# Ledger of designs, part 31: VH-VL binders against Small ribosomal subunit protein uS3 (rps3)

Target 1, 230 residues: Small ribosomal subunit protein uS3 (rps3), of Nanoarchaeum equitans (q74mz4)
Amino acid sequence: MASKVIRKFIQNAKLTVFSQEFIRLYLRGANVSKVIIRQTPIVNRVIIYSARPKMISEERKAHLAKLLELKFGLEKPVIEVLPIENPNLDAHVIAERLAMGIERNIRAYRRLAQRYLETIMNAGAIGAEIVIAGRLSGQRGKTWRFKAGNLRKTGTIGQFELDRAFNIAYLKPGVAGIHVTILKPDAEIPDIIEFKSPEEISIEEIEKIDKEIAEKMKKYLETYLLAKQM
Key: E = the ipSAE of ESMFold2; O = the ipSAE of OpenDDE; V2 = 0.75 times the mean of E and O plus 0.25 times the DockQ between their complexes.

## First folded at step 16 (VH-VL; framework fv_tezepelumab)

Design a3 (from y1 with light chain Y51S; at its last look DockQ between E and O 0.54; V2 from the best seeds 0.68)
Fold by OpenDDE, look of step 16:
Structure a3 (fold): chain C 230 residues (1-230), chain A 122 residues (1-122), chain B 108 residues (1-108)
Amino acid sequence: as target 1 above (230 residues)
Amino acid sequence: QMQLVESGGGVVQPGRSLRLSCAASGFTFSKYGMHWVRQAPGKGLEWVAVIWYDGEEKYYADSVKGRFTITRDNSKNTLNLQMNSLRAEDTAVYYCARGPLYDVNHGYFDIWGQGTMVTVSS
Amino acid sequence: SYVLTQPPSVSVAPGQTARITCGGNNIGDEDVHWYQQKPGQAPVLVVYDDSDRPSWIPERFSGSNSGNTATLTISRGEAGDEADYYCQVWDSSSAHYVFGGGTKLTVL
């Protein structure tokens, strides 16, 4: 019994990730934000959050349910579609819109990225980043990066609640990956420790806190500068 | 009207320092990377330095690396270029220029100032 | 360092089409931008991202980029088009913005 339960659990975990991606792909254009799959012994529920819920008709729901059953073994799934509160602050929605926009006009990639960053920032985001990687021009793949606001590098310290999404634009010359990162206004920002290079460290400021540490830093800086000259 | 206005140019001796400033108006300064581009008399354009919108990243031409420092104050809509250890070859009109909106690579320059002349001579 | 090569001068008759080239290794893989500079004035962006044009620039100005050559095309050349023209790219390998040597356009 325990083995069956564990197998079911593992199957459920695999099911969840692959089914979510499948659902996003199947419902491309509907601006799917989030997919939640809840499996109970009584009923399997698939909750889809979308910026365009009206695009997901009852017929599409029914068809999707059948596909999920056939491909993933999700027995008689009940599909529920819910709206999202703020599509302009949703990384998945923005990524999809941007990808589709570039597909319609490949030359508009810069303008579209700029426009969507404006949209995100106007919606109250603290910061945002859009990265486009692929073959938009020429024969060689390139990466375009756009940034707005304050996206503090979290490094290994501090869990920033970043909303991140990835989407693919299918283009005539190839494909382009779209990465969207949004720092939402309600995100809890931990105290960020910034590591400064030794050259950027104000010894005077350290002296105000601890004289012993300041002396150590002075010696370190001297050593550092000597090493840099070598 | 969007405008950039350079100041701080003049005549200096080799080895001396000079600080250039650029005042921006008519647009949200903090959304754009800002550049310095220079042009020696009768010569072509040469890129000098860039500072991104938040001031966190900076890049320099090899010809000025280690001698010049680009900074910005978004609260005052100002761009600065600290030029140390000036050389005769640094003689040029210095332009401040605006990069594309939110761009942090592959950029162009869509707004230019009128330029300020820097002459380094003994 | 990445090098952009332009002809030092190009001449065109009034009403004719001027073409200014910018050569570079695999420049077709790079985004090329073009600037116009008249005597005693600051440069003006006339073409960006190979072929896009600012809204205040006349439609007579166009750009193309393929292979090892980018081209700025000025149709129906006017006396007012006499200027120096510069191509420019971003070199990601060296983290440099690179300009061509410039081309003097004369309308005769």
Scores: ipSAE 0.834, ipTM 0.923, lowest interface PAE 0.5, mean pLDDT 91
Fold by ESMFold2, look of step 16:
Structure a3 (fold): chain C 230 residues (1-230), chain A 122 residues (1-122), chain B 108 residues (1-108)
Amino acid sequence: as target 1 above (230 residues)
Amino acid sequence: QMQLVESGGGVVQPGRSLRLSCAASGFTFSKYGMHWVRQAPGKGLEWVAVIWYDGEEKYYADSVKGRFTITRDNSKNTLNLQMNSLRAEDTAVYYCARGPLYDVNHGYFDIWGQGTMVTVSS
Amino acid sequence: SYVLTQPPSVSVAPGQTARITCGGNNIGDEDVHWYQQKPGQAPVLVVYDDSDRPSWIPERFSGSNSGNTATLTISRGEAGDEADYYCQVWDSSSAHYVFGGGTKLTVL
């Protein structure tokens, strides 16, 4: 009995992380931050926090709901989009803005990283780090690191204050990975445990739904795995 | 107006010590990595040392490693270079220089002081 | 250790374009920075990240970097451009900052 409950918990956790990362990729440009999936016997609520909620039209919500139901097995999904209280302290929002800014002008990567760090620190962060990795100026992949404040880590329980995100800048010579880490002064524990690991994404299942998104997620995974290498 | 002003240069004998200081003004000192760069008379530029914005990491050129210590005091907006066991080859103008905002690698030097002369002579 | 090679001197006629080279093994993979130093003065950053300029540097100064050669280009050379010019990179393997030997630009 106990083993089946544990196995179902593990399956739900993996599907939750996979669904959350898929939603962020599907809604790229809408500055999606948190995605909370609450499963009940009556309804499954998908709560999407966005800095640009108007960019998530009712048609896109309906299409996303069908994708989540048909391919992820999330029965009767109800999609709700809410605004973000502090977009300038949100790692996902910053990572997406930086990625898209670099896509518009590769030469601005240093200036943009510096400007976003200033924005993060002025918004009250204790510390922040931006890491850009990839081929921006040459043929060899390089890593640029920008740090502000103090990113001291406390014990494992204290890690709930640390907001981390990854995004990809799609450039003509290739891709660049962007990691944003923000240490906030106050953080609340989410109702649902979030797993933010791109390695759990199944590209094959997404290809059956939308080939354009699957190709972008394949590039995301390739860049993420490369960025993890030393 | 952003400014770096070095001080503490002078004439010393080999084996002696000297401490250089650099006073920063016109910018938020604690947001920048800081460097020392030297230039022997009639010669080119040689990087000496770096200290990161929070003082947590330091790196030195091989020619000075073990003899020189770079430090900073963000409350006083000062950068220091403690030079021990000085040699004739350390004779140079010493510049303090500012690295890029928040950048901890791949940097350049956008603001320079006017330099302070150190002469190591028997 | 990483080595940057610059010609000891370059001459240019007034109004013409000067090119100062900085050679290094696979320097095209590095971010190259350039400094101008006039006699008795501190260096001044004129180009960074291969081709970017500080806002106070005139557009006559430009840079490029590919393969084994980075180049500082000074269009419409003036007597006021006479100076020593240094290239610089950060060498990740040693965590050192490396300068070229310098190039004296003469405007005749």
Scores: ipSAE 0.627, ipTM 0.840, lowest interface PAE 1.2, mean pLDDT 84
ESMFold2 (binder alone), look of step 16: mean pLDDT 94; pTM 0.952

Design a4 (from y1 with heavy chain K65E, light chain A95Y; at its last look DockQ between E and O 0.49; V2 from the best seeds 0.67)
Fold by OpenDDE, look of step 16:
Structure a4 (fold): chain C 230 residues (1-230), chain A 122 residues (1-122), chain B 108 residues (1-108)
Amino acid sequence: as target 1 above (230 residues)
Amino acid sequence: QMQLVESGGGVVQPGRSLRLSCAASGFTFSKYGMHWVRQAPGKGLEWVAVIWYDGEEKYYADSVEGRFTITRDNSKNTLNLQMNSLRAEDTAVYYCARGPLYDVNHGYFDIWGQGTMVTVSS
Amino acid sequence: SYVLTQPPSVSVAPGQTARITCGGNNIGDEDVHWYQQKPGQAPVLVVYDDYDRPSWIPERFSGSNSGNTATLTISRGEAGDEADYYCQVWDSSSYHYVFGGGTKLTVL
């Protein structure tokens, strides 16, 4: 019984991941932000969030539904397309737009990256990063990094709710990978705990918070400094 | 008009310290990496240091590493270079220069100041 | 450290095309930038990312980069083009910005 349940779970997981990627590829150019697949005993629903919902015609929906059924076994899926509120704060949308822009003019990669970072920041983002890796100039593949605002490294502050997306630009000399990361304005940033060396600790600041701890820290610092001289 | 204006240059003895400043105007200072580039009399250009837009990362030429410190104040649109343990070979015109918008690698310098002369002599 | 090599001087007649080279190991794999510096003035960016040009720089200025040589080309040379020209790259291995030795262009 456990094996059947696990198999079903794996099947569902595979279906979800592969179908989502397929949908994104099939609807390239429609600026798909998010794809949700909900399977119920009554109906299979595919909800597609897009910055260009009008580009997804009824005909395309119908065709997509058939493909999903044939390729992934999703029985008679109902496809719903919904708009997104802030496409300029959506990493998937930006990544796709940037990829397509570079495809149209490979020489404009820097200007496009800069422009989209401006767009993201003007939309109210706390920070953003664009990484382009590929053969855009010269004979060798290179990596260009662009960064704006305050994008705190995840390693220091834990798991930030970063919006991340990856897209590929298909170019004559090859392919270029595009990574977009956005820290949205409504993101909850946890308090960052930084470990400072004893020498970097302001006892005065600690005294403002807790006098007892400050006294302990003073003693510790004295001991630390003595030990360092030995 | 976009402008960078250096100040703080002068004549100093070897081993002494000097602080250079660069005032930026006409653009959003906090969006750009900022650089110091120097040129000895009759010689070529030499990159000195960079500080990224948020001040979190800094890099130095080997010739000045450990002696020079680059800092910035985005609220005041100011770039600084603290030069310690100055040597005769540090004699040069020092330029502040702006890097590309949002760029953190493969950079160039699109805006330059007029430069300030630093002379280290006994 | 990455090294860029430029000829110390190049001469061209008015109206002719000047070519200034910048040599470096596999420089074709790097983004090369070019600066013009006139006597007593600060440098001015004239070409960036191998071939791109600031909007205020005339179309007479162009760049190319392949193999071990980057080239700044100045078509229809004018007396006003007399200056020192420097190539520059960013070295990702050392996190250094590297300039060439500079080339003095004379328009005869």
Scores: ipSAE 0.797, ipTM 0.902, lowest interface PAE 0.6, mean pLDDT 91
Fold by ESMFold2, look of step 16:
Structure a4 (fold): chain C 230 residues (1-230), chain A 122 residues (1-122), chain B 108 residues (1-108)
Amino acid sequence: as target 1 above (230 residues)
Amino acid sequence: QMQLVESGGGVVQPGRSLRLSCAASGFTFSKYGMHWVRQAPGKGLEWVAVIWYDGEEKYYADSVEGRFTITRDNSKNTLNLQMNSLRAEDTAVYYCARGPLYDVNHGYFDIWGQGTMVTVSS
Amino acid sequence: SYVLTQPPSVSVAPGQTARITCGGNNIGDEDVHWYQQKPGQAPVLVVYDDYDRPSWIPERFSGSNSGNTATLTISRGEAGDEADYYCQVWDSSSYHYVFGGGTKLTVL
């Protein structure tokens, strides 16, 4: 019966990742950073860190809670929104801002990446990298890489925080993927667990999961919003 | 204002070495990848080498790989090119050129020096 | 080893539009940059990323890139535009920067 417990754990981990990406998509524009989902038999907590918490109204929380219950099976979720310390040093915030900026003007991708790297470094980062992959200036997909500072310092004995995020710019010919990596000084080291945490696996799986999630969630949101209008 | 100044050119026999230097001013040198580009008399431009903003990665044209070494000193705002085993076909004006801010792959050269002449002949 | 091909020369009458081509296999998929070089001077960037200009370059310099041809367009040609013009790309497979052979623009 050990295999049945392992299957339930794997399924719950995938549900957590899908829920986190759905929340970021649903709340796009509110500069959502980390999303922590704690599933227990007594309490299902959804903790949302945002650079613009006032954009997440009680009405939006209630609607989101309903969607999480109906589509992801989170029984009576409690949604809590908390502010973040430094939005300019938060990889998720930067990735979303860059993605939305490129959507408004695809030709500004280089200038925006350079500007955000400057912003990150001025906010105190040790190093940062922005990678943009997609069709921005030609017919085929390409990868543009922008770097500042020193990301190799993670191999030292000192304590450093590595913050990684992925986001998507939705463009008419397709999508462009945006990866932001920020190395921060003197941060608390996350706990290590036996299984891979949702945050750690999200970067490598985001492109595959995010593409499937984007199409599936567009369909769900359109259907759900139409039904709610009645 | 923003300026790149090359030095170290001269006349040298085949098989000898020269070291070129490029002094940068008016911008934050350590934010930019740096390049050497050369131009033989009466000929077109030929890219020679690049070094990343932090000095960790270097790439060379096939014609010079194994003979030339690009280096930088961000504390002195200098770019260098060590040119060993020089050949007649290395005769050219050598330009120091700046890549785009933070960009480590797709790029153009927005600031150029005036060049230093290297002549390799008997 | 990506190869860029430019015509050796192009002529334009004063006040007319000059077009300088840069040929390459699927060059429309590359970011193409253009440089102007006057005799005895260092090159100057005039167009980058196919069609963007540095702020100090006049609007009469423009670029396009599709298929197998990138084009630098200089409208209202002037004697001061007489120069050699080079196209350039970055080849990701070799991590090399490649220039075209250059085009001499003459304003007659």
Scores: ipSAE 0.699, ipTM 0.880, lowest interface PAE 1.1, mean pLDDT 84
ESMFold2 (binder alone), look of step 16: mean pLDDT 93; pTM 0.954
ESMFold2, look of step 17: ipSAE 0.687; ipTM 0.871
ESMFold2 (binder alone), look of step 17: mean pLDDT 93; pTM 0.955
OpenDDE, look of step 17: ipSAE 0.782; ipTM 0.895

Design a5 (from y1 with heavy chain G33A, light chain S92T; at its last look DockQ between E and O 0.58; V2 from the best seeds 0.00; counts 0 for: pae E 4.2 > 2)
Fold by OpenDDE, look of step 16:
Structure a5 (fold): chain C 230 residues (1-230), chain A 122 residues (1-122), chain B 108 residues (1-108)
Amino acid sequence: as target 1 above (230 residues)
Amino acid sequence: QMQLVESGGGVVQPGRSLRLSCAASGFTFSKYAMHWVRQAPGKGLEWVAVIWYDGEEKYYADSVKGRFTITRDNSKNTLNLQMNSLRAEDTAVYYCARGPLYDVNHGYFDIWGQGTMVTVSS
Amino acid sequence: SYVLTQPPSVSVAPGQTARITCGGNNIGDEDVHWYQQKPGQAPVLVVYDDYDRPSWIPERFSGSNSGNTATLTISRGEAGDEADYYCQVWDTSSAHYVFGGGTKLTVL
């Protein structure tokens, strides 16, 4: 009984990851943002969020349903397509648009990246990054990085809810990877705790908060500086 | 019209310090990496330093590393270059230049100032 | 350090095509940019990303880059094209912007 449940769980997990990627590939050009697969004993539902829902016709839905059944064992899935409110703040949508744009004109990669960053920022994003990696110019693959706004590096600060997406441009000389990161305006930014080196700490500022802590810090700094000279 | 205007150049003795400034107008300053490029009299162009759009990353030519500091104030649309421990070989026209929009690598310089002359002599 | 090599001078007759080369190890793998500098003036970007042009630069200016040589081509050369021309790249390994030594173009 445990093995059956585990198998079902694994099957469901595989279904979720591989089917989502398949759906995105199958519906390339429809600017798919998010795919949700909900399996219930009564009905299997596939919810597709798209910036271009009209591109997903009933015929395409029906065909997709059959493919999902055949390839992934999803029994008689009901496909629902929903619009998205802010496509210009959606990393998946932007990544796909950029990839397709580069496919149409490989030489326009810089201009397109700049334009889409402008689009993202004008839509109210706090920050955004576009990374293009591939053979767009020259004989070897290169990486181009474009950044706008304030993208706080997640290293020491809790994982900001960043919207991230990856897409591939299929080009004559090869392929190019497109990575888009967006910090949305409604993102909860935790209080930034910056670890300052002891030398960077203003004792005067600490004295304003707590005199006892300031004295301890002074002693620590003295010890630290002595240790550094050794 | 997009414009960069350098100031702060002059004659200084070796070992002394000088601060250059660049005033930007006609574009959104905070969206661009900014550069200093210099040219010695009768010589070619030499890149000096870059500061990214948000001021978080800076790079310097080896010839000025440890002596020069590039800074920017996006609220005032200003770029600065603090030059310490000046040497005779630092004598040059110093240009302020703008990098590509949002670019953080593989960049070029599309807007240039008129330059300001720095002369280091005993 | 990455080194870019340019001829010190190139001469061309009016109406003829001038070609200025920029040599570097595997420069074809790098984005090359070109600048024009007239006497007493600041440099002006004329070609970027190997072949692209700012909108205010005439179509007579074009660029190519392959192997170990990048080339700036100026078709239908005019007296007004007399200037120093510099190639430039970003060297990722050293985090430096690198200029060539410059080429003086004379239109005779």
Scores: ipSAE 0.782, ipTM 0.894, lowest interface PAE 0.6, mean pLDDT 90
Fold by ESMFold2, look of step 16:
Order: sequence, then C-alpha cells, then structure tokens
Structure a5 (fold): chain C 230 residues (1-230), chain A 122 residues (1-122), chain B 108 residues (1-108)
Amino acid sequence: as target 1 above (230 residues)
Amino acid sequence: QMQLVESGGGVVQPGRSLRLSCAASGFTFSKYAMHWVRQAPGKGLEWVAVIWYDGEEKYYADSVKGRFTITRDNSKNTLNLQMNSLRAEDTAVYYCARGPLYDVNHGYFDIWGQGTMVTVSS
Amino acid sequence: SYVLTQPPSVSVAPGQTARITCGGNNIGDEDVHWYQQKPGQAPVLVVYDDYDRPSWIPERFSGSNSGNTATLTISRGEAGDEADYYCQVWDTSSAHYVFGGGTKLTVL
C-alpha cells in the first residue's frame, strides 16, 4: 500500500520532468528558460518563460497543448508565455544559444564559450562554468571546461542562486553535450521541485504521437547519461 | 596594444632568492590565467607555473614546486614570481605569458613578454 | 608527464612547403598549439587548437593533428620563417603544460 503511493509519486515526478524537457525541445530556438506546470481543479496551467516569446505563436501553443493532453495526460492545458528578466543570466538560454551557435560553426566552440562566459559575468553573475563534451576536433570525444568568477563562493545563503542547464548541439558526426552553471546574486525561485533524472522517460509513448520528437528525446537521454559520466 | 613587460632578473648565487615581476597593459588582466615559461640558454621552452584569473588556483612544474610562488595583483595588473632556493639549473630567460580568456584546460599562450634573464652562478 | 617528440631540425628550399612534426601517444586526442621563436626574440603563437591561427598570422601557416602525430605546415617557405618551432599541449593527468623539444627550421 505504502509502496503504491510512493510509486505513484515517483511516476508523476518523472512525467513532470519529461514534459518540461519535451516542451523545451518542441520550442527549441525560442530560448525557453523555466517551465512551470500548475494543476488546478478547473485547468492545468503551463507557464513557459522565454527570452523570445514572440517565437511562440498561438498556432504553436495550440499544437503543444494538444500534444501535452494526448501524450502526457495533462487535461485541458492552458499555455501562457512570459518574458524573462535576465536572459544573459539564464543557464537554459545560454546553453541553447551556445548549442545552436556550435551547430552553425563547430570550430567556434571555444570562442563562443568564452564569449558567453563574458556575457554572463557582465550581466552580474558571481561565477559561471561552461562544459562542452563531444567530438568537436579530432576523432575522440573530449571535455572542455571554461570557468569565470567564483563558483566556490561562500556567504549569505539567501543572496545566491545556482542555475544549471544542459543542452545538445546536433552535429553531422554526432552530438555534443553542453552544461552551463551560473551562480547568481538573486534569482527567481521555481514553483516546482526538479530532482529526478530523465533516464526513465518512455520513448515508446512519444513515438505514438511524433517520431521526430521521440528520436530527439532518445538522443537527449543518451547524451545526458554520457555527460553524467564526466 | 597588448603588452607584457618582465623585470627583476639578474645574477644571484645558488640558494638565494629573487622576485620577478610582469606588468600587463592593453587588456583586462583579471580575466586571464597567467603563466611563467622559462628557457635555459641554448635550450627549449619549459613551462614553470600558472595562476588562474582570480588567483585562487596555482600549479607548478615539478622542477620548481615548493621553491617558487606565483602571485598576482589584479588591481595593479601585475604578475609576480617569487623564486627561493635557486639552483644553477634555474638559469634561464623567464617569460610572462597570457593564457586564453577563461579557459582552464586545453590552453595556449597567445601574448608573451620579451623575457628577463636570471643567472644563478656562484 | 606526457612527452612530445619533435625532430631537432628541418630544412626546406625557398618557396617550398615545410612540415614540422610533433609526436605523442594519442596526440590526436589533444589540442596542439604551435609557437615560432626567432633568434633573440620571444615565442609567438602561430597555430592553436590544432588548426586555428591568430588573426595576425598569415594563412600559409596551418596545422593538422591525428593519431600519434601533429604537424605544423608552412607553405611557400621563406627566409623569414627560419626559427625554432615548438609544439605544446596541456596534460590533464599531471596538470602540466608540456612543450616539445623544438625544431630548428632552415630555409636553404
């Protein structure tokens, strides 16, 4: 009995994380930061924070709402898109921008990482780190680490927030994983807790709706697991 | 535009100490890791030490570990190398060199000073 | 620490292409950097990250890296290219920056 309640909680937490990552993948290019899913007795609200909210048309919202209802069981979703205050301090935004920049010019990975660290620090971060893992030069996959500021900062806990994100650069020879970590002085606190790994996401159920998205989710899981082995 | 200028070289007896200085200009010094690289007369290049942009991380070649101390003053745009317990094999031209912006690995030295000569001889 | 092996000298006729090698076990997995040092001068970075050049270095300097060998290529060699050339890597296991022994390029 108690195990049934625990299993249901774990399954719901996995579904929440999976739907958040699905939304980021579906809306790639719109610089989605936070995705908050709030359930009410009347409707389920999906709040999407984006640095490019105009990229998320009403048509795309309607299609996304249908996918969330049919595949994820999110009844009567209402999608709201809000701007974000500091795109240059948002780990998800930076990770996506870097991933897409590397896709355009694989040889620029070092310059882009250095430029984005500069952008992050000029926006007021205490410290930041960018880690890129993959085959960007030569034959073997490598890990490149770029650090700025002080991520080892100690001080008043209420003054600092650690923002982390992962994204994927889709390259002709394969993929490269990108981890961005930003230590902020102050930041918006999310409404939901994100603490589960997406490695148990059901790709088979996504394939019933959209095979292209299912393949991207499969690659996301594979690169995420490889990146954790760093 | 960008410049590194070393100073403090000279002739010193074995077992003594010497302090090298490197003045930086034309770039934001506090955003770069800084290095010392040396070259004995007629020999190749040998990396000596690195200090990260914030001064919190320092690494040394095994040949100088425990005897040399690298430091920086980001407010004055200066890099220093305190060399203690000097040996004859420390005789070299010492170069100040700039690492890449923010990169802590896979790095290269893109700006070099002209070097300062240290001679350790009795 | 990781060892980089360079030939002590290389000769090339004027106008011809010079190739300077840097050998190391699995060096193709490393980012290799190259420096030119003329007599009495400080080193100058000519190639970094295997293939890239600083904006002030002419296109006739190029690099490659695969397997156990990295190569600096100088096309249309001229007397002004006479110098010592060093390859360099970062060795993660020892946390050391490692230089090759250097190669003296002579343009005959």
Scores: ipSAE 0.308, ipTM 0.666, lowest interface PAE 4.2, mean pLDDT 83
ESMFold2 (binder alone), look of step 16: mean pLDDT 93; pTM 0.947

